# Ledger of designs, part 60: VH-VL binders against q9y8t7

Target 1, 261 residues: q9y8t7
Amino acid sequence: MRDSFLQKAIASAKDRTSLLEEIAGNCSPKPGRPSLSSSIREWVYRVGGAVIAEYKRCSPSAGAISTLDPVSYVQATRDASAAYSVLTEPNWFCGSIELIPYFARYKPVLAKDFIVSETQIRIAACMGASAALLIMEALTPRELQELAAAASRYGVEVLVETPDASHAVEASRLAPGSIIGVNSRDLKTLRVDYEAMLREVSKAREQLPGEVILVAESGIDSPDKALKAFKAGAQAILVGTAFMKNPQLREKILAELLQIP
Below, E stands for the ipSAE of ESMFold2; O stands for the ipSAE of OpenDDE; V2 stands for 0.75 times the mean of E and O plus 0.25 times the DockQ between their complexes.

## First folded at step 22 (VH-VL; framework fv_zagotenemab)

Design r7 (at its last look DockQ between E and O 0.77; V2 from the best seeds 0.73)
Fold by OpenDDE, look of step 22:
Structure r7 (fold): chain C 261 residues (1-261), chain A 123 residues (1-123), chain B 112 residues (1-112)
Amino acid sequence: as target 1 above (261 residues)
Amino acid sequence: EVQLVQSGAEVKKPGESLKISCKGSGYSFTDYWIEWVRQMPGKGLEWMGEIDPDDDYTKYEKNFKGQVTISADKSISTAYLQWSSLKASDTAMYYCARGTFWDSSPEYAFDIWGQGTLVTVSS
Amino acid sequence: EIVLTQSPGTLSLSPGERATLSCRSEQSFELEEGYTYLHWYQQKPGQAPRLLIYKVSNRFSGIPDRFSGSGSGTDFTLTISRLEPEDFAVYYCMQGYHYPLTFGGGTKVEIK
């Protein structure tokens, strides 16, 4: 019997618990971190959409994506991004929680990992993260609620990643005030379904309260795809590999947004 | 030997139901996906959908969603493709194939194919 | 969806000749994962397809070295260096990463 990637990732996260506890030590989250939601709303107001630039060095299927260092990445994306998404998962994505402080100097940071414990959220907060990712498919409803509550206690916003509109609505109920993301990636196969994402984003937008921030996650590698996501109802898009390979893509997306009457 | 063996040719009338099968052997059936591909007479290959026989997770191409049902019985290493009501336009060769995962070699490919099942629907 | 266009539709050649088949994507195939999961399949008359090339340029097990794949971005090529009688068949390209999975329209290599 073959474990799914998600199962493996969760298992890995659980295995890292001891190490994380050591790292956490006497860490206490500091107040005053910038708000991811506020940043997104500002960009939506200014230009009609927000871009969350993801720093991801590796992926499960590709291995190393880019050798672009964080400094070069920030230099290329800082002026055109509302926030950074930082992969902290070390085994599959070559991430590190130690990357968070650097990016947090410039923009609100979404700590992106397979979060299954409060400790992960606490550490992320201590590192300066503004938000943490919760993957709905990786958590029970109760776990989601508990982790969202924990995040709130640490002053960390939550982005709940969901596979479809129905789950998006449920997520918004389970974790009030959370940012809702719809992923383009099938977590079972790790294949991408951009069109499905667009449909689900659209459906989600129709069903979610207007104040709920909706994010289209991944699958975007062109300005055209970005615009379609915004048109579908997303307030923000999360772009990873495409930016790692071509950071200037962000500027192109911005340029297109600015042309929308 | 790793192989997929499909059920025999079918001759049906419009409106009839049909369930064809694809049996895997020579490998762990739940370690790979089963892919279904349609080939209309004289035409190319069309991906219909897939199933993970381990947990019955399915994915369909949009034009086949609701038109067919993909299922599996892992206890007998068999996948199924079924119609509730056949149409003349369903006349085609149907192939099952073994779909590999992201962590397999080759990745995301159909490395083993069944021999195909010819379905003919006519009045 | 990722639309794959194969050309030519039919290629008439003699045994011993070089065959060059094209598969073009309308959209950039720069997969987020750094690899291009474009594959080539061969289907002989009256038979099921079989995998020839995977990930653009890798020969599948048992495939003769006269078959080779190349390409990047949106343009991919299958080359048969010297056609053997058994190579006259229909060839399909396929992408296996973006849903829905898609095949090209196929190129028929027929004997002149």
Scores: ipSAE 0.838, ipTM 0.924, lowest interface PAE 0.5, mean pLDDT 94
Fold by ESMFold2, look of step 22:
Structure r7 (fold): chain C 261 residues (1-261), chain A 123 residues (1-123), chain B 112 residues (1-112)
Amino acid sequence: as target 1 above (261 residues)
Amino acid sequence: EVQLVQSGAEVKKPGESLKISCKGSGYSFTDYWIEWVRQMPGKGLEWMGEIDPDDDYTKYEKNFKGQVTISADKSISTAYLQWSSLKASDTAMYYCARGTFWDSSPEYAFDIWGQGTLVTVSS
Amino acid sequence: EIVLTQSPGTLSLSPGERATLSCRSEQSFELEEGYTYLHWYQQKPGQAPRLLIYKVSNRFSGIPDRFSGSGSGTDFTLTISRLEPEDFAVYYCMQGYHYPLTFGGGTKVEIK
């Protein structure tokens, strides 16, 4: 347990937050940040599904990824994306909180990090983030509730990332009004289980009220996989690698969505 | 040195239970996962599932889930594959192997294999 | 799941000849990082498999230089540059990253 990637990431996040509390001072959340949930609902209504385009420069398993600069990425993706997911974790994902403004002026931004403190949420909002990621597997139930409450005070929506339908239902109870993600990546092995994710999205959709937004995360690297995730009950998909390596895949996925009756 | 030693061959009847073992030595048992692989007579290799011996976290291939139980006892560096009710179709060779992950070469490969346990199930 | 198709099913060759074994998938499983966790194993009669090549082209410790791997995307190849008597065996490819982990059907390399 003490050597898992998740435990290392949590420890790093606590260290980073401790320093941030000493250095960042009392910045205020930017006014006028757009709603992530509203953008997703708009796309679902008009097109049948929403794409959250992830910006990621590194990964834990391989390090640096061939990638576009932020400006070029936005230019290639903004017209067809409901939102951006911006990695701000510096050690394994080569992210930075300073990336947020480059995306936030165009679309709602989900700040994607290992969030353990409300300071991280406040600072993300200072930079213009509309939402913050909470990883259910990284938090106790009490911590999840407290961080969701803090996010609400800063006007920041929450996406709670969960491994399965049971956790998705619990997350919706612990953090009412949050967006719920089902992740295909096993956080212990970093392996991907796309088929399990589809089953768990379907089960979660059956158990959750229709107004709860479900997001399918990781392993969606083709139009077929995107369509299956939407048919399983996800209102949004989070796509990182496919967009970063081949921006034209965005256009292909949206073309498939337009065929939905 | 580094090795996985499996329990001996078994001859069983349908409906009987069975638990076969895979003992690791020469390395830190809880630093690696144990993978289980089936090979039916004259056939290829099939991944069955895996276990993290440190905390007993398991993953199963869907057709084996509910059909076998994968477990471990880290105090004696041993993993197990268990049936509560054997079928004739369970007749096969069963291998255990050591699995690695993203931060240790050979990443996601099976670098050490046990010698195999032949299980024969017949009336 | 990632289906791996090996060809030929059987390869009949003489010692000293070059063997070329194919492993193919209908869809790419290359990761965003550029890595493909495709591995090759050798299984001699009556023995457990052993790892030959990992991550497409990396020779595992103790494996002779005559074994090499190559490929990308959907097509992967194991090459034995000059067959030795001990190389007559069954060879399997495996992908180790996407659940469920999957093996190819195998290629038997036998003496002609």
Scores: ipSAE 0.595, ipTM 0.824, lowest interface PAE 1.6, mean pLDDT 88
ESMFold2 (binder alone), look of step 22: mean pLDDT 93; pTM 0.957

## First folded at step 23 (VH-VL; framework fv_zagotenemab)

Design s1 (at its last look DockQ between E and O 0.73; V2 from the best seeds 0.80)
Fold by OpenDDE, look of step 23:
Structure s1 (fold): chain C 261 residues (1-261), chain A 123 residues (1-123), chain B 112 residues (1-112)
Amino acid sequence: as target 1 above (261 residues)
Amino acid sequence: EVQLVQSGAEVKKPGESLKISCKGSGYSFTDYWIEWVRQMPGKGLEWMGEIDPDDDYTKYEKNFKGQVTISADKSISTAYLQWSSLKASDTAMYYCARGTYWDSSPEYAFDIWGQGTLVTVSS
Amino acid sequence: EIVLTQSPGTLSLSPGERATLSCRSSQSFEYDEGYTYLHWYQQKPGQAPRLLIYKVSNRFSGIPDRFSGSGSGTDFTLTISRLEPEDFAVYYCMQGYHYPLTFGGGTKVEIK
């Protein structure tokens, strides 16, 4: 039997639990963190959409993506992003929880990892994260509910990553008040399906309450694709690899948004 | 030797059901995907869909979704492509191929192909 | 979807000549840095396709060095430096990263 990437990633996360517990014992969640949802809503109001810029140094399929350091990344287009998404998974994405404090100085931070324990959420909060990622496909419904509740206790918002509209609706029920994301990346093959994501975002928007923030995740490498995602019903887009390769893309997206009458 | 062997040519009438097979040998069947590709007479290659034989995860091209069913029996290292009701327009050569993963070499390619199964549907 | 357009549709050449085949993508697309999962396949008459080139420029096992691939962005090329009699076939490009997986329309290399 061959373990999937997701299984491997979850196993890795579990293996790091002891170390994380030691870290968690020495920290407490920081108060006064900016709200991810509020930031997204503000950008939607101002320009019609929000961009979440992801800092990702590695990926499972490509290895190293970019050598761009956090300082250069932030300096490139800090005014064109509503928030930062920071990979904290160390083995596949070359991430670190130590990156969160730096990005949190500038924008709300989404801590992205394979979260399987409350400890991970607590640590993210201690580091200054505004939100934490929960991957629906990695968790049972009960686990999702429990982790979402834990996040709430720490004042951390939750972005639930889902593969399609049906799961998006379910996620909204299991984790009320959460931000819902639809991922263009197939977590089994790690291939990208941008068109499917658009369809599912549209379907999700039709079914979800209007107050639920919908995020189109990944698969966006052009202003045109970004605009299509917004048109499909997403209030925000999360862009990773494309921004690592070309941080100025954020400015181009913003420019296009501003031209929409 | 690593190979995929497909079932023999089929001659069917419209409305009939059909299930063709693709058997892998010489490698761990569950370590690779099985891809199905259609080639209509005198035409190019069309990706239909894929299956992970390990857990039966499937992905279809939108035009083939609901039109065909891809399945596998890993106990005998065999993948299947089936129709519930054939149409004349289903007349084509059907290939299975071994699909590689993101962590395989080569990545995301079809590195081994079956010999093809010719399906002819005529009244 | 990513549409791959191959040109020319037919290429008539003699043995010993150089063949240049083009594959153009309909749009830009996101790939992980350093890798473009554009592949080339050869299909001889009455046979199944076989992998020739993977990730733009890598020869698959057993493929002669007269076959080479190049390209970036949206433009890719398969080159056969000196055509051998056995090289007259149909060649397909394919992208294997974005769903749905897609093939080009093919280029037939035929004997002049």
Scores: ipSAE 0.862, ipTM 0.934, lowest interface PAE 0.5, mean pLDDT 94
Fold by ESMFold2, look of step 23:
Structure s1 (fold): chain C 261 residues (1-261), chain A 123 residues (1-123), chain B 112 residues (1-112)
Amino acid sequence: as target 1 above (261 residues)
Amino acid sequence: EVQLVQSGAEVKKPGESLKISCKGSGYSFTDYWIEWVRQMPGKGLEWMGEIDPDDDYTKYEKNFKGQVTISADKSISTAYLQWSSLKASDTAMYYCARGTYWDSSPEYAFDIWGQGTLVTVSS
Amino acid sequence: EIVLTQSPGTLSLSPGERATLSCRSSQSFEYDEGYTYLHWYQQKPGQAPRLLIYKVSNRFSGIPDRFSGSGSGTDFTLTISRLEPEDFAVYYCMQGYHYPLTFGGGTKVEIK
C-alpha cells in the first residue's frame, strides 16, 4: 500500500519535531517580528494586491529547482514582495529553519512546513518568523484549533491552507483571525488545478467576511494569472517555482498592479 | 500480464441507466489510479475523470461532474463508470486506463489501457 | 484549461519516410515542478491508444527506437525516423500535470 506524499511528510515532521525538542531546548520567540497580515493589507490598500515570494530550493518530484542563495533571492525580489514564504522542510524541499533569519530582516516571513506540533511554531518564531503554515488536510479539526491557539500564544499568525471554498470557510471558523489560503495543488496527486482554484477563491470571497485575508497558492506563473487571482478576490498570491526560475516575473506583476486604481 | 479488461459493448435507449466496468489484473489494483477517457464518434480523446481505488478519491473534468459517477470496488479489482439516465449524446467509446503517480515511471502518463466499451444510445 | 494544438491534421506518407508531428501548448510547461509531463500516444483504427513517449522524450517500454520526442516550453515534436506499415495510425499528445488532463486533437499518419 502506498502512503500518500502528505502522509509521508506528516510522519517525517513528527520525527523531526522529536529531534528538534532534544536539540533546540526552550528558545523564546524573537521580539519585534513584523505582521504578515498588516503587510498584506498595506499592499492591498496601496496597489490592489500583495505578492508573497516563496523561497524553495527543491520539490518532491524534481529535486533541485534553483541555485540562488537567500541573499541573491532577496536582492532580486524584495521591492515587489509583501512577504516571504520560506520552506523549512528539509527532506523534499531542501529547507531549513536557519533560512528564516536571512529573510526576516527584510519582510515578514511565513514558515512553510508540515506543522504538526506547537514546538515547530515556537522554533520558527525563535528564528524570526511572523507566521506559520497550517495545512488543513494534514490536521483534524481539533488539531487545527489547538495549533492555532498555540500560535496565538507565541505571537505567531497562521495561514491555513485549504483545498476549496467550503474548507476555507470551515478553517476561518475553526481558527478565527487566521489568514486563509486556497491551494491549486492537490496534495494527494501533486497535480495543479489553477482554474478550480480561481473558482474556489471566488466562492470563498463571497462567503468570508471582507476582513479575512484570502491567499491564492500555486500555479500562478504569469502576470495574467496573478491578476485573475486578485480579481477573483484574493488579497495575496503565493508564488514559488516561477519566482525561483524567473525573479523578474514579480516586477511585471507589480507593474500591472500599479496600473489598477 | 498487466491488463485492464472492460465490459462488453452496450446498446441502450435514452433514459436507461448503465454501469460499465474495468477490471484490473496482474498488478496491485490499489497502487494505481484508474482514468476514464471518452472518444465520441470520429473525434479525439477527452479525459473524463479519475479514481484512486484505495480510498475512492475522485476527480472529474468539470463538464462530466454530476453527469457520470466514477466508482471502484477494490475487493474485486474493478472500477466503474455509470449513468443514471443516458442521453443520445452519450454515444461514444469509453476507455479506462491506468494512471501512474508522480514518483513512478511513466510519471503522470496512462501506461495501460482497456480495450474500450462502445456505448450506443438510440431509439 | 491547457489547449494542445497538433499539426498537421493529416500526414500522407509512404513506408520508409520520416514523419514529424507537432504539438503546441497554450501555456509553457517551463515552471512545472521537475519535468514536463507531455506524453504521446498512438491509436490504430479500432484499437485502444497505447503510450509511446512520456515526459517529452522518454520511450515507453517496448517502443521501437524509430520513435523519438523532443521539445520544450510550448513546442513539442514526435518523430518517426522510418515509417513501418504498423505505424500508420492517429497520434495524440497529452499533458498529464494540470487539471483537467487534456489531449491534442490528433495527427493522422496515413498511407500515401
Scores: ipSAE 0.780, ipTM 0.889, lowest interface PAE 0.9, mean pLDDT 91
ESMFold2 (binder alone), look of step 23: mean pLDDT 93; pTM 0.952

Design s2 (at its last read DockQ between E and O 0.86; V2 from the best seeds 0.85)
Fold by ESMFold2, look of step 23:
Structure s2 (fold): chain C 261 residues (1-261), chain A 123 residues (1-123), chain B 112 residues (1-112)
Amino acid sequence: as target 1 above (261 residues)
Amino acid sequence: EVQLVQSGAEVKKPGESLKISCKGSGYSFTDYWIEWVRQMPGKGLEWMGEIDPDDDYTKYEKNFKGQVTISADKSISTAYLQWSSLKASDTAMYYCARGTYWDSSPEYAFDIWGQGTLVTVSS
Amino acid sequence: EIVLTQSPGTLSLSPGERATLSCRSSQSFEWDEGYTYLHWYQQKPGQAPRLLIYKVSNRFSGIPDRFSGSGSGTDFTLTISRLEPEDFAVYYCMQGYHYPLTFGGGTKVEIK
C-alpha cells in the first residue's frame, strides 16, 4: 500500500498543528474581517461572476511555479479579484500563515491548507482570514461538521471543496451556509477533468438552493473556460497556476465578463 | 522482468459476455495503475479507462462508462476488462498498460504494455 | 476533450533520412500546473505500443538517442535523426494530464 498525496498532506497537517497550538497561544480572531460570500455576491451582481485569485508559489507536481512576490501578484490581480486564496501549506505549496495579513489588507482571504484542526481555523482568523478551506475528501462527515461549526464560532466562513455534485449537495447539508467548491482536479491522480467539472457544477446548481455560492476550481486557464464555468452555474472561479504564470489572463477574463449581458 | 500478460484471443457472438485479464509480474502491482486502451482494426489508440488496484478507484472515458467494467484482484496481481453483452462494434485489439503519476517517472505515461487481446465479435 | 492532430498521416522515407513528425493540440499546455505531459509511442505492425519520449523531450529508458522530442504550447515534434530499418512504424502522441487521456491519430512512417 502506498500513501496518496492527500494522505501525506493530511499527516503533515496533523504534525504541523501541534506546533501551531504551541506558538499561537490564545490569539483571538481579528474583528471586522470582510465577508468572502458578500464580496462574491457583489461581483456577481456587478459583472456576472467573481474571481478568487490564488497565490501559490509551489505545487507537488511542479515544485516551484513562480518566484513572483506577493506585492507584484497583488498589483497584477487586485482590480479583477473578489478575493484571494492564500496557500498556507509550507511543504508542497511553499505557503505560510504569515502571508495572510498582507493579502487581507486588500481583499477577503481564503486560507488554503489541509485543515484538520479548529486551531488552524482560529489562527487563520487571528491573521485576518475571512474563510477557510475544508476538503471534503480529507474529512469524515463528522469531522466536516465539527470543523464547520468551529469556523462559525470564530466568525470564519467555509469553502467546502468537493469532487462532484452529489458531494456538493451533501457538503451543503453537513455545513449549512458554506460556500461550495467543485474541483476539476482529481485529488488522487492530480489530473484535471474540466468537462466533468462543468457537468457537475450544472448538476449541483440544479439541486442546490440559489443562495448557495458555487465555486469552480482548477484547470481554468483561458477566458473561454472561465465563461463556461459561470454559464454552468458557478458564481466564482478559483484560479491559481494560470494567474501565477500568465499575468494578463486576469484582465482578459474581466473583459469577457463585461461583454456578457 | 517487469511485464503485463493478457489472456488469449476471443471469438464471440453478439450478446455474449466476456472478461479478459491482464496479469502483472516483476513489480509491486498495487504501486501502479492499470490503463485499458482499445485499437479497432486499422485504427488508432483510444484510452478506455483506468484502475488503481490498491483500492479499486476507477476512471472511465465517457463513451465506455457503463459499456465495460474495469476491475482488479490485487491478491493475484490481475486487472480485468469485461462486457455483459458484446456488440459487433466491440471487435478490436485491447491493451492493458501500466500507468504512473506525478510522483513517479515517466510521469503520467504508459511505460509497460501488455501484448494485447484480440476480441472478435461476429454472428 | 483535448484533440491531438498528427501530421502528416503518412511519411514515406528511406533509411538514413531524417523524420519529423508533428502533433498539434487543440488546447495549449503552456499554463498547465506542472510539466507538459505530452508523450510519444511507437507501434510496429503486430506489436503493442512502446513508450519513446515522455514529457515532451525526455527519452525513456533504452530508447536510442536518434529519437528526440521538442515543442511547447500547442505544437510538438518527434524527430528521428537517421531512420533505421526498425524505425518504420506508426507513431502516436498522447497527453496524459487532462481527462480523458487522448492519443493523436498517428503518423505512419513507411519505406519510400
Scores: ipSAE 0.816, ipTM 0.908, lowest interface PAE 0.7, mean pLDDT 91
Fold by OpenDDE, fold request of step 24:
Structure s2 (fold): chain C 261 residues (1-261), chain A 123 residues (1-123), chain B 112 residues (1-112)
Amino acid sequence: as target 1 above (261 residues)
Amino acid sequence: EVQLVQSGAEVKKPGESLKISCKGSGYSFTDYWIEWVRQMPGKGLEWMGEIDPDDDYTKYEKNFKGQVTISADKSISTAYLQWSSLKASDTAMYYCARGTYWDSSPEYAFDIWGQGTLVTVSS
Amino acid sequence: EIVLTQSPGTLSLSPGERATLSCRSSQSFEWDEGYTYLHWYQQKPGQAPRLLIYKVSNRFSGIPDRFSGSGSGTDFTLTISRLEPEDFAVYYCMQGYHYPLTFGGGTKVEIK
């Protein structure tokens, strides 16, 4: 029997709860954090699409991605990004919950981790996160509902990451008001299926209410791929590795968006 | 010895069903993927799809999705490729291979191959 | 899908000569997490393929040191420094990161 990456990641997340409590204790999230959804909508209105720039130094499939520090990353991406996605998982992604405050100074922050407890959400919020990631494949429907409710209590928006359109629709029902993401990454193999993601984004957009924000996650490494995602029906794209290796890519994406009548 | 052994050559007619097998030995069958690859006569290699024998998770290439079914029985370390209705165009050599994970060595490769099963479909 | 184009289609050489095989990707891996997951397979006549090089430049177990791989971005190369009689075969490149997994069209190394 071989444990999947997701299983390992979840187990690790559970084990890290004590560490998080040590870092933040019984902190209470402060109000006034900027809204991720509002930022996305603003960019959609302005240029037709939003970019969520992800800060990710490592990944299981790539190992070390980039040594680019947060300051340099923000300098390169700040003017052309609607929000930041910050990896807080330390073991495979070289992330840290302590990265959130810095990024939160500039843009709404999506805390990306394998969130399985309310404590993780609370602490992320205390650090300044505007939103938290919930991975549908990692949670039972009940857990998803409970965590989404908890997030709401802390004034944290939720991005529910889903593998396909059917799950996207289900997620929207289980967690009303949530941002819905479709992931190009297969969480079983950690391979990327960009074309499948596009198809599922399109299908999801046809089925979801118009007010639901749809995000195309990962697999985007060119302006062309970005535009295709927007054309498929995504209001926002989440770009990680490509921005870590080539932060200037964001400007190129923006330039292309601005050319669309 | 780590190996994949495939079932013998098949001669079929159009419209017939077929199920060929790939049996793994010498390793933990559920720790690796089984990949299916088609090679038409005189042509190159084509990835068809894959299965995780542990939980039967499958992934297909779009042209093969719905055309074939990949399955596995981990209790006997065997994977299967089957057709409900063969076509003449299905005539080819079919290979199974062991697919490795991202955290294996080598990563994301087909490191062990079966000997192939020749399928001939003709009227 | 990622299309891998191999060239030349056929390479005619004599034993002892150097063989250089090219594999070009329709997509650059420069900004991709899967940038290293380009592999080479050897298929001798009447046999199943076997893994030759994995992750661009690593020889698989049992593979002689006359085989080497290199490349980045969109261009990858398999080199056989000195051809042995048993090296005359078809060679395929493959990317193992993006679905669908894809092979190149193959390069046949034949005896001149």
Scores: ipSAE 0.929, ipTM 0.960, lowest interface PAE 0.4, mean pLDDT 95
ESMFold2 (binder alone), look of step 23: mean pLDDT 92; pTM 0.950
OpenDDE, look of step 23: ipSAE 0.875; ipTM 0.937
ESMFold2, fold request of step 24: ipSAE 0.734, 0.726, 0.791; ipTM 0.876, 0.873, 0.895
ESMFold2 (binder alone), fold request of step 24: mean pLDDT 92, 92, 92; pTM 0.950, 0.952, 0.950
OpenDDE, fold request of step 24: ipSAE 0.918, 0.917; ipTM 0.960, 0.959
ESMFold2, last read: ipSAE 0.762, 0.763, 0.730; ipTM 0.884, 0.885, 0.879
ESMFold2 (binder alone), last read: mean pLDDT 92, 92, 92; pTM 0.951, 0.949, 0.948
OpenDDE, last read: ipSAE 0.915, 0.917, 0.916; ipTM 0.959, 0.959, 0.959

